# Miniprotein binders against q9fmw8, part 4

Target 1, 279 residues: q9fmw8
Amino acid sequence: AEGLSPVAGGIVALGKFDALHIGHRELAIQAARIGTPYLLSFVGLAEVLGWKPRAPIVAKCDRKRVLSSWASYCGNIAPVEFEIEFASVRHLNPQQFVEKLSRELRVCGVVAGENYRFGYRASGDASELVRLCKDFGISAYIINSVMDKNQVSVNTEEEDSKSKERGQVSSTRVRHALAAGDVRYVTELLGRPHRVISRTRTQDLTSKRGRISLQTSSLLNLPPGNGVYKACSLIVGDKHPISCKVIVDTSNLYIETEEERFHNSDESQEFQLLGIEFG
Key: E = the ipSAE of ESMFold2; O = the ipSAE of OpenDDE; V2 = 0.75 times the mean of E and O plus 0.25 times the DockQ between their complexes.

## First folded at step 2 (miniprotein)

Design B2 (at its last look DockQ between E and O 0.01; V2 from the best seeds 0.00; counts 0 for: pae O 18.4 > 1.5, pTM E .660 < .8, placed apart)
Fold by ESMFold2-Fast, scan of step 2:
Structure B2 (fold): chain B 279 residues (1-279), chain A 92 residues (1-92)
Amino acid sequence: as target 1 above (279 residues)
Amino acid sequence: GKVRITIEVKFDSPEEAEKFLEKVKELAKELAEKYGVKVEVEVKVDGNTVEITIEIEGDPEKVKEFLMEIFKLAEELAKKYGVKVIIVIEEL
């Protein structure tokens, strides 16, 4: 909106915010110490950069719930995510980007990790960000990366190749742990159980022969790798979470509850969101 | 943990900047003793602008408490003098 900035006077955390892991949470915590916390998230990166689309770690519709859970760490204020189209900023050099934050968006400050890169072709680093924030009269807090307690040497092509990012909590580590089916390690990296969201019709929530079957194509975010997961919870609307066992294979996800038949009397064609938490 | 804090304040006059400089020197000594951390402070004045650089080294929880006190003092300073305060914090 002309003349309006949703983040005016706020402190914006800068990052890619794919997984909303404990490293991202730390940025929000530090922002909350300085002022009103926001996450500045880019949309449309894959399209602009020519990346092949991949399943998000956190479903778009579930992100607000995750951020609301951070309120207790952020002075009882849930961080708000502010989305900006990557296409609108991709050609800005470092100075122009910080100028946009200060003069157009009217933020009071920024929080970024020590390995943050920005501006056209990632030409700006954290040191440049600090210098430009001083020039434009906004505060800056550069934090050290949150270290992965396991600190395993992951020598894979998908791991971030930057030397300073080795051993750090990252979205890449979350994706590897998910692929390996290591949901306890995923929970440690995220600071919460991983929740997969399915968009399904209300009438289809009836258990058949002790199982609810979901096609992987109905999932809005990345499930863990193929396997059997015995410590899971099924969340349907406002109902109490139901303990369940989940079986993941290449084409389907199966939910088994102690109740052989889960009945839903709603014959509506309306879709609802079904949550599956991996313990 | 080790943290570098840079605080920049621009006043309406050089005289107000000089008065603030004197108060900062006394406050820095009190805070260093209170939190039991190693603190090195450098203060520079350029016309109306005061730049304070503080390097803190010590227990991470004590460093954290020191940072919270700095945020509170910066907010009070901004209200008292009607000035803009820029704070840069770098974890080293």
Scores: ipSAE 0.223, ipTM 0.679, lowest interface PAE 3.6, mean pLDDT 81
Fold by OpenDDE base, look of step 3:
Structure B2 (fold): chain B 279 residues (1-279), chain A 92 residues (1-92)
Amino acid sequence: as target 1 above (279 residues)
Amino acid sequence: GKVRITIEVKFDSPEEAEKFLEKVKELAKELAEKYGVKVEVEVKVDGNTVEITIEIEGDPEKVKEFLMEIFKLAEELAKKYGVKVIIVIEEL
């Protein structure tokens, strides 16, 4: 018996789910209105395309938490993310891609944004997606892009021609806002505070006088730009968030807590995950 | 081919997470023997969340069959425990 794919009988949202921003959430909401919501993510794009590896906006280990927070928007069902290797699909034309969705993955439908592009060299558009889905007997739903309400018109003349950006919420905008240190604007684009995850050896967690120092190399995702962030929360395991100030430099993050004694309660673990929320 | 599957399962309690951990390692081993693939299983428990990383090495068709069986099992487990299962597949 050909085993069912994890997304079989479901509705897959199509997109590049790097930031899991409010636009991605809207795709998930629409999928949940029609059936069981899944996110179809492509992984390994940088490696296949010969791009320099970039730090993810959301840490891999934190993606589930973010998706779980969308359950209230999705009829109390958190969307499940299904990752496909980009190497396995990069050569597919639009028809072969939809055939894979229908016959191999056995999805009942797809949800995509109006600007969605797919297939080899992004040759397929949203209209072709709808046509092909109809030909293969699966439903297709195209939604309008979620517009960014806080458009600072950065009229930089040169980038406009190639940027498919029409003022929608995008992972690119999130990256720019993070680089600028505008954590408030990041919170608006994400619909949640940005969380940075550090994987630190318990032995490297030196707390002196309520100050924790983390190496930037320990971070599992993209921090905000260098600066001082006064309204942050430190999250250690399942403990309540601790109010903190964070200083970001090129090499380190310095966390200053009001609590003098950060007791590493779980000295038994060789590695700990620390969360820092900005905003 | 070599494939990594990461399965995240969030339970309602830490005790349910621990009970699940032992069963997954055993089941992954049984399936590895059944399909003739090499499997390495790492399991991390963080509170109520179990992260299962399975590295699978073998014939591409056998790896595919193994993956499909893991998916079916993950779906059955999700239904049985009322938990959400996230599965990530990476070719290595």
Scores: ipSAE 0.000, ipTM 0.134, lowest interface PAE 18.4, mean pLDDT 80
Fold by ESMFold2, look of step 3:
Structure B2 (fold): chain B 279 residues (1-279), chain A 92 residues (1-92)
Amino acid sequence: as target 1 above (279 residues)
Amino acid sequence: GKVRITIEVKFDSPEEAEKFLEKVKELAKELAEKYGVKVEVEVKVDGNTVEITIEIEGDPEKVKEFLMEIFKLAEELAKKYGVKVIIVIEEL
């Protein structure tokens, strides 16, 4: 008995979708012009490669909201993210990888950036992707990188500096801009305000004088660097955004608002998700 | 089988758009002669957007070499002129 995969018949964008920045959005836009758009995301890379864990740029619980916001760019079809464990594909050579896309996942087409690498030891490039896709009856669509017109943001090692020297939008560039506290530049790279999510105890959310103190350990994704951010928004549940000032330090994040009685609920829920938008 | 390549470019000046079109046409002619492939080119100008459709038929390895040159050209134009270039490739 044969079933169809969740992405069967779709157009799958290939890449590392950690930031969901405007370059990632462009891949989704082009996939949507061709057919039903999906993002193929890899999970578990740090564990397999022995890298130290890093805070995600986009909180896992916030990824669907970001992708839904792309619907207007994608013919009113929000792309759907499909996750694959990196361990399950790590040792596939380029041919075996494309075979998996064709025979197991049953995709009709793939969209990838011009610098995309795949297969064991990153041995496959965009040219090989096109060739192999033809062999397996899959359409392949290679998209030029989205260029950032602004300055290169860091002094880095050879590979990273070459990428930034080209002016490409990248997750590394997003991380550096966040660390520098340059939230306007982060907004340009992401195509949206950066949203930090906190899992906050309801009792900590109750404010008498418009100041909320959160520990940085309660954040589900990467905040901007230490500093004072005057043009922020606080999102609590389904309520309208509340203008606020945010002070970020190493251990704490302080939210100051003019709302005297921000939240006074004694709900049975012990925790709530709190959104903080920078810019 | 044929391969269809659709290239979309938006320029701020008509002169740059025409130079891009000429470069692509020159490369297509050169590769058609060099590798013995059949090439059909259609150009649509809609406001400030140039859409180039290339249909190429020939030996698979020669078609691959043509595709590689198209990616190289697109990368050069995107970097040199600061324009967005979208390339869609389809097997027919």
Scores: ipSAE 0.000, ipTM 0.238, lowest interface PAE 15.2, mean pLDDT 76
ESMFold2 (binder alone), look of step 3: mean pLDDT 75; pTM 0.674

Design D3 (at its last look DockQ between E and O 0.07; V2 from the best seeds 0.00; counts 0 for: pae E 18.9 > 1.5, pTM E .377 < .8, other shape alone 3.097 > 2.5, unsure alone 65.656 < 70, SAP 71.973 > 70, end hemmed in, 5.8% free, placed apart)
Fold by OpenDDE base, look of step 3:
Structure D3 (fold): chain B 279 residues (1-279), chain A 80 residues (1-80)
Amino acid sequence: as target 1 above (279 residues)
Amino acid sequence: SPEEAERFLEEILEIAREFGAKVYVIVDGNTVEITIEIDGKTVTITIDGNEVTITITGDPELVKKILEEIAKKLEEELKK
């Protein structure tokens, strides 16, 4: 008996949940208003399309923490992310995709943004999603895009009318803000401080004079651009955050703490995860 | 299909090259972000699974022209 889909009877939010920004959170909130919230994420897209992988905005291992933090917005239910192989859906036309949601995944409903595209060649839009969901007996809810409040009114009045970007919060905006080193703006777009995760060997976690050096290659997600960040927090395991200054260069992150002795308490582990929150 | 997405990407790349643009393709998991930089102006096309977000930063006329060419190529491909 092919086991029940993990999202069976639930409401799936449709989108690409790279940054898990406040727009993605709004999809989860709307899903939670209707039923049990799930995020439907496609995986293996880069492999299928032969693209070079880039660093994610959110570290894969940190996604569950972010989603758990949304429980307070989602009726005390943390949204669960369900990963689907892109290879299994890439050839589906809009109708076949909704059929898969209804018959195979057995979802009760979907939530998507107004700009959502789906199916083969992104041929389906939000209106077609609503139509097809109705035909298959599942609920569809389309929500308005969450607007970025910090849009400096650049003279974009004429530009915004024809661009699909009307100033909504997007993963692209998060990436640009990170690249610019504007960690405050990143925090506003994400609804939380950006956290960089490093996988470091316990032996390499030597603080000399309260300074920890991490190789950029040890990072599991995208750091901010090169610069000096004075208001950061270092998170080691389940310990309380330690205030620190972070210097980002092309090859290394340098973490300066006021605490002279960073004692790695868990000497038994060969590898540790370090978190750095920016802001 | 991936092949069509690749073709679409190639077509975008060709269009961008025709304009003398620098094209940066950033693939982040399931996100393809194509940044087209022309004269310090950027058009970012984010393909997020089935969600295509076109972020236009810069000259509206240039962006419009690029989008029109992309649309034209897409229409030509849809007719095949």
Scores: ipSAE 0.000, ipTM 0.219, lowest interface PAE 12.4, mean pLDDT 78
Fold by ESMFold2-Fast, scan of step 2:
Structure D3 (fold): chain B 279 residues (1-279), chain A 80 residues (1-80)
Amino acid sequence: as target 1 above (279 residues)
Amino acid sequence: SPEEAERFLEEILEIAREFGAKVYVIVDGNTVEITIEIDGKTVTITIDGNEVTITITGDPELVKKILEEIAKKLEEELKK
């Protein structure tokens, strides 16, 4: 077991996996059809590439719950996320990257989107990935139409004209929809309601006149844009969801509920994670 | 369109190589994030289908030169 790769014998989906949207889910579904599915995610990208820091779409602590919800699509096997530090691979050319997957990590195969790029100077495309995987004795599967396949697989209802007009599945689309306050469209892109996680003091979970105030700085991931959201749910621990209305402004998020206290039964905890689902 | 976005990406990559720049590309569905690094200075370009968002970091003069070449290529793509 020692010295054995955590993803040994598995099928790894390749991508950034920021939003864990239905496009990412489709990669995991395809991987699960072949073997044990894993998401191979890079961390430390912003530091290495000089990107502006931005809030994650999915809170780090909430990612495992999202992946576990995909089990029903993946043959009752929840995909597992495997993180690699980008700094450790940024200088690898395409051949060295595939060699690392095959010989160091000992994966049996890879799944990637048709526009996938990899290796130093982005010199490897999907065709190069397939060729190199063959050279190293692992399988490669390229997904050619992630958006259309995901919409057909997940959505049984007819899409409205606005959803059809936009038509794209990406983390950037999710960010734009969140900024616009279009939580219905966000739910379509994610295949699940957007959940914001707040780390808040247990003592602060008591409403004042049916309203709880949270500072936006307490949020662990990206909230939707400023506005009023009438169809929300509060998630506290393993308790049943509580219906609520949420108001988002520049510095605060207000939760309106008929519950005066809804924190976990274990009041001994100084802080609790509060989940807020939109739509 | 997706085909235009892919051609645009390849043209951006060619421009970066002509400048002797380091290039890092992250693909996520229909979104491509391209970071071009020249002498430790970076320019990040995000392509989301037909929408192009450019985030600039680093030396303004180098950024300006890269943006001018990108604008020319984008104009060629739009001309189809």
Scores: ipSAE 0.157, ipTM 0.561, lowest interface PAE 5.6, mean pLDDT 76
Fold by ESMFold2, look of step 3:
Structure D3 (fold): chain B 279 residues (1-279), chain A 80 residues (1-80)
Amino acid sequence: as target 1 above (279 residues)
Amino acid sequence: SPEEAERFLEEILEIAREFGAKVYVIVDGNTVEITIEIDGKTVTITIDGNEVTITITGDPELVKKILEEIAKKLEEELKK
């Protein structure tokens, strides 16, 4: 079609949408209140900077499901995610980047979290960053950080250090909670149960008496830490979720359920995607 | 972790020396927060491990200069 830019005329949320946590959802909600919501992710920075990649919090194949679940919060229009390679913008200064958003991508506005404001006298200077975007005819909106509801000891008497990260929902908090095996807290941070995806051989789903053994290397995203998780759900294809118990160790993930039939007998595929929800 | 951010930190320190700046580094789990102070003005850069979330706060002119120098140094390394 004539659309060189798939986000033209839309409101883009800027950031790294690694966890798709409730803070990320809030950016999408606010974009949807202004116009057509898009998530504009900058990816590939690890490759440009020479950093070792880490397991994603949300499996790539599962991201569309998560974003679709946000439709009810976004006026029944699920936000669409677009990725921009960092290499394609690495040479642009901030002014050139805003020019790209305006002239090349044709966005109507941008939504960003508070983390783009001044760290020095940030409360007084954040609006000045927004004014810079106006020079190019696009609107910029700063969205308040979503705070963790379990911040029970927040002190008002700060030492004039960076206090905006204190209590904020973040991907770092999600990773720490996962490592600790605190899946209830992970659910609160994400606004949904954490789903781990495995690319599993179909023959491995035939294990009777309800025990499936998976290698951790078959997982497409980050599992919770070693432990036993009693209130889990197993998703096989389009079937109704199956209640299960999951045991995670360093090398393996064991799924135990009373349901004897795991496989789709009407379908002959070598591999299937297996979903495990820790909820 | 801090080791994964070491290369980026070295570039930040080089830029800071070039501008005669003070640098403060805070590590919180997989998050590294770097504050650069030049003539009483600050820029804060937050790096979230290999996820590479870049948070930019501070004086607009200093933010622009620091990003330009970072991009310049990265571009030079990629040409090699």
Scores: ipSAE 0.000, ipTM 0.143, lowest interface PAE 18.9, mean pLDDT 67
ESMFold2 (binder alone), look of step 3: mean pLDDT 66; pTM 0.528

Design D4
Fold by ESMFold2-Fast, scan of step 2:
Structure D4 (fold): chain B 279 residues (1-279), chain A 80 residues (1-80)
Amino acid sequence: as target 1 above (279 residues)
Amino acid sequence: SPEEAERFLEEIKEIAREFGAKVEVKVDGNTVEITIEIDGKTVTITIDGNEVYIIITGDPELVEKILLEILKKLREELKK
């Protein structure tokens, strides 16, 4: 039927959902406890706001795998991501946005983090979301922030002391950890190893002198910073992960492994996707 | 779009001028930080591309006035 909403009757978790970190996972878990879970994601934000495009933390083609891995936390149902072009909603004030959720998309309820902001006016916080949802007859559930249990801050004013502070898990924290090459910390923040996807030429999948060379431009998402990563896995198609060492520099990523060939079932294709998992 | 982003930044600068403030803009990747200094007090507006927030920090009374003016101009923009 024309006009049938893909998320009708569902519970939508609201957020940017850049990193799909454990904070985002908690929103999906809470949505799943109430009804059918969906993630309502905005795309095209950088284009609308004129920002320089950045490599995503999770490759677009890899997002469904991540969400499928959350099924065990969500009553054995994988959350489904519903993407909205930001350009189509940027003109909506908070009231108009909630009206769209309730009357056009016909959702039964929303889940948002306590620090959630919505509407172009930045006046739409979690409290206003709850109030507006009541006005439009849908349920609203505000979830406490997931705290980063691995955060340790050094007090720069104390000559000899380190302090421990807790901060909220966020995509910004994930990006900083990646830039620092701290893939163990990244794994804690994501609740999974970070996976980089490369679109590689089939001819380049045979190692030379035990090494495969990939250009940074072939990567579909953000690699960790320059360095040597010893506890990595190479994922080719549906085959078993292959243990490898990865060296990241400014223009290239090098994969060293005992395997000399990485044949995919699609080896007749010019290009194929290659996954690199860190830690 | 780039034109919309530039327009938004110009509106922020106009608001700052109305308060007799000095404005500095710092771009770091897809994070834009606008620092406004008024009478020795500082207010920072951060737009974070990883999380879409407009974060205003600083003196509470000054933050409230600047926020209300920003919300007023955004309301006018949304009506267009």
Scores: ipSAE 0.000, ipTM 0.148, lowest interface PAE 18.8, mean pLDDT 71

Design D5
Fold by ESMFold2-Fast, scan of step 2:
Structure D5 (fold): chain B 279 residues (1-279), chain A 80 residues (1-80)
Amino acid sequence: as target 1 above (279 residues)
Amino acid sequence: SPEEAERFLMEIFEIAREFGAKVIVVVDGNTVEITIEIDGKTVTITIDGNEVTITITGDPELVKKILEEIAKKLEEELKK
């Protein structure tokens, strides 16, 4: 009955973890070198901060698959994502936040990027995190940012390209690359192909003459911008990925395959998840 | 001072960035370890109270310039 916290004795990586890009992956790699790796993620930020919600870069249902793919970098241990309600911590000052990590969650250490900010109004920085962790008896590991090797602007809006960002891999760069339809650049930033998840009725997955039509409203995460994408893969259940061409327009996403596998048998009206990988 | 320690860490990160190096700072008790990784080569700087020890592995030529800048800043901080 007396249990420890879900992350007790673990090493927690601190960050926003929206894109799960290679910068986030590096935090998990370092955590795994020290102990059991966890990602500490906040939920409910948009509601608490009054922000208009944006389509997620990674579908909620697909995040565990992405983290599992990091196991080969993390000593064959897949990092586990632990969610905290942002409302429960937003008023904590830096000292109170670190105290919660040490005393309530009982973590053994933290991993954070050099630009990490925490506590009420982001009043704490990475150096303060190190000091406070020492005060509370937990180890702190600060890592410099993963740099984006593509420093050339790629079809970004003028105002966005004037960003004061320090050339680091970021979720902002991922969103801009997706909007520009630059799926190769997206793959470089993510360390994996971008996968869009659709929740579709099984009967609607029947390809007729090699084409499947999906409404953009069925998509659970952000697709790339309107255009034609020739090097894609269709993932359905446990089947091997099927090479396909994808056409994205304002209202629909069209998948064109060389074979018509999905109409070989009678399909149900039940919903299932369909994965589309770009690049 | 705490403020000077913050400047020191930020400056290390900036120098490492210029050289494409990965930097990991570990604080454990009274020991501070700074690990710098460049092209698979590693340099570890250990601060054990009042002592600074620099250990180098890999390509000495590539790492030497970075070590000189970092060691200089680290010694200045320890004097305070």
Scores: ipSAE 0.015, ipTM 0.468, lowest interface PAE 7.6, mean pLDDT 77

Design D6
Fold by ESMFold2-Fast, scan of step 2:
Structure D6 (fold): chain B 279 residues (1-279), chain A 80 residues (1-80)
Amino acid sequence: as target 1 above (279 residues)
Amino acid sequence: SPEEARRFLEEIYEIALEFGAEVIVTVDGNTVEITIEIDGKTVTITIDGNEVTITITGDPELVKKILEEIAKKLEEELKK
């Protein structure tokens, strides 16, 4: 068991995988066409940079649900995420990184976006990735970028230097859309409604006059910006979603629903997870 | 020039990705905007080819770090 890599024989998609947006999903789809799909994710970047960790777009505990939802696109195989500490690979040059993939992790192939960069100071590009993979006897597949459907149209007859262009789907674009409170745009970029997970006390699930109050500090991932969100759903365990309105404030998040009480199947638990879907 | 702008973009990419950043490049005529995101902090770099103006705005701490790395790279190039 010690001699076996968790991703041995698999096809690994390479990327940051912060948002698990439709661009990330496309990498997983392409990996699944070739073999067993894995996402190779880096963790611990904030610690290496000496900064406090930021709120993730997808809660760590919710990532497997998102990946499971991709199974229908991936030949009924849910991609599995494999995490690597960034500190352990930060100083590897391109050759050393590919060597780690081929000899230590024993992968059969890699899938990466055309703009993928790797190795110390991002000195390797997609072309170099293909060359090095060939040198180490593993397959490499470079995938075209997934374009944002909300792009402003550009004149196709000639290069219009006055036209604005909106680019590729990215985690940065998702974060900007979340900050702006544009949850419909976020849903388009993610291919799913944005779900915020809160770790809350069981006693706090009983609404007072139709309102549940949560501290922003109880949220496990990034909420949308301050504002009122009318088309939301509250998810408790495996129960049917409950329609609600959500008000996001600097310190608090308020859930307003016509349900005054929520059934807790395990009254002995002090805490449980709440899902809040926007849009 | 377009060639100098491309080299500058490549240098920014190298620096930003070392810090685990995501980079978005947007073109609007002769203006290029580069948005760099690291740990929820954002920096926008605007390059205006006609005016030869480079403007860097955003999170003050991140702007300072990016400027320091760019300055170091320029110093190394000049000493060659």
Scores: ipSAE 0.000, ipTM 0.256, lowest interface PAE 13.9, mean pLDDT 74

Design E5
Fold by ESMFold2-Fast, scan of step 2:
Structure E5 (fold): chain B 279 residues (1-279), chain A 85 residues (1-85)
Amino acid sequence: as target 1 above (279 residues)
Amino acid sequence: SMKTVIVREFDSPEEAERLALEILEIAREFGAKVYVIVDGNTVVIVISDDPEKLRELAEKLAKELGLSPEEIEKLVEEAIKRAEE
């Protein structure tokens, strides 16, 4: 109907949502237990703030695939991401933000992590979110931080010094692990292998002596740090994944494969999305 | 420039450290320059676009927390390092 929000009647998960890590997945799982799950994400941050954006952890075009993979955890319902322009909310205080969720977007409830911050200059916290949601007649559910290695409960005395060092899952931790080239740890934090997407002309995907060279500028999201990655998969078009070795340097990413036929689709004028998954 | 100073006390040092990391993540996502000082259970967050004034403010706050001059230097350096990472 006219004026009806796309997320009306839904349960909206609030969070950072850069990495779509297992902590974000837990918010979506909890939302799905209550109603139709949505993720609320901000766009246009760099334009509003006048600063250059950082490379995203998950490519914009690849986010729906990640969210679809969460369906099995969410009662066979894939969460839907709802994007809101940062310009429309940047000056809203906590009360005005919750009012927008309740009156304009007409959500039935919200799910947020215990460390969630919102409103102008991050002036609101999780406890204020709960209070304001009650004031505006919507439900609020605060979820405890997800610890890496799936240790969410600390009510049992456990003497594991490593769990204390690793702490909670976060996008910052994912970025640090990527920079260090620790793709195994990245996979633990994401609950999936990290996938880098390139938007490249078909002609640039043609193998020269068993190697494909991609410029870093063609990548739509953050690659892992410089190094050699032996357990990777290459996705070209709609073909099945191809085992490959990937070498990352400051200017290029090189893909080495034993497959000889990955260049079969030679249409030089078309752009293709190429997926590189780090195992 | 607009300066925002947030001081929070928590029940544990681990909780303070987790919140500090979350705030740095949010600040980087928004492109904001943020310095965070963690002293035991206390987190001090300074948001500014002026690194010189941030350093001065961080030093003043660290002194008010009863730290030695060497510990003040270390906290200022850690805050700058965290904001840049």
Scores: ipSAE 0.000, ipTM 0.141, lowest interface PAE 19.4, mean pLDDT 70

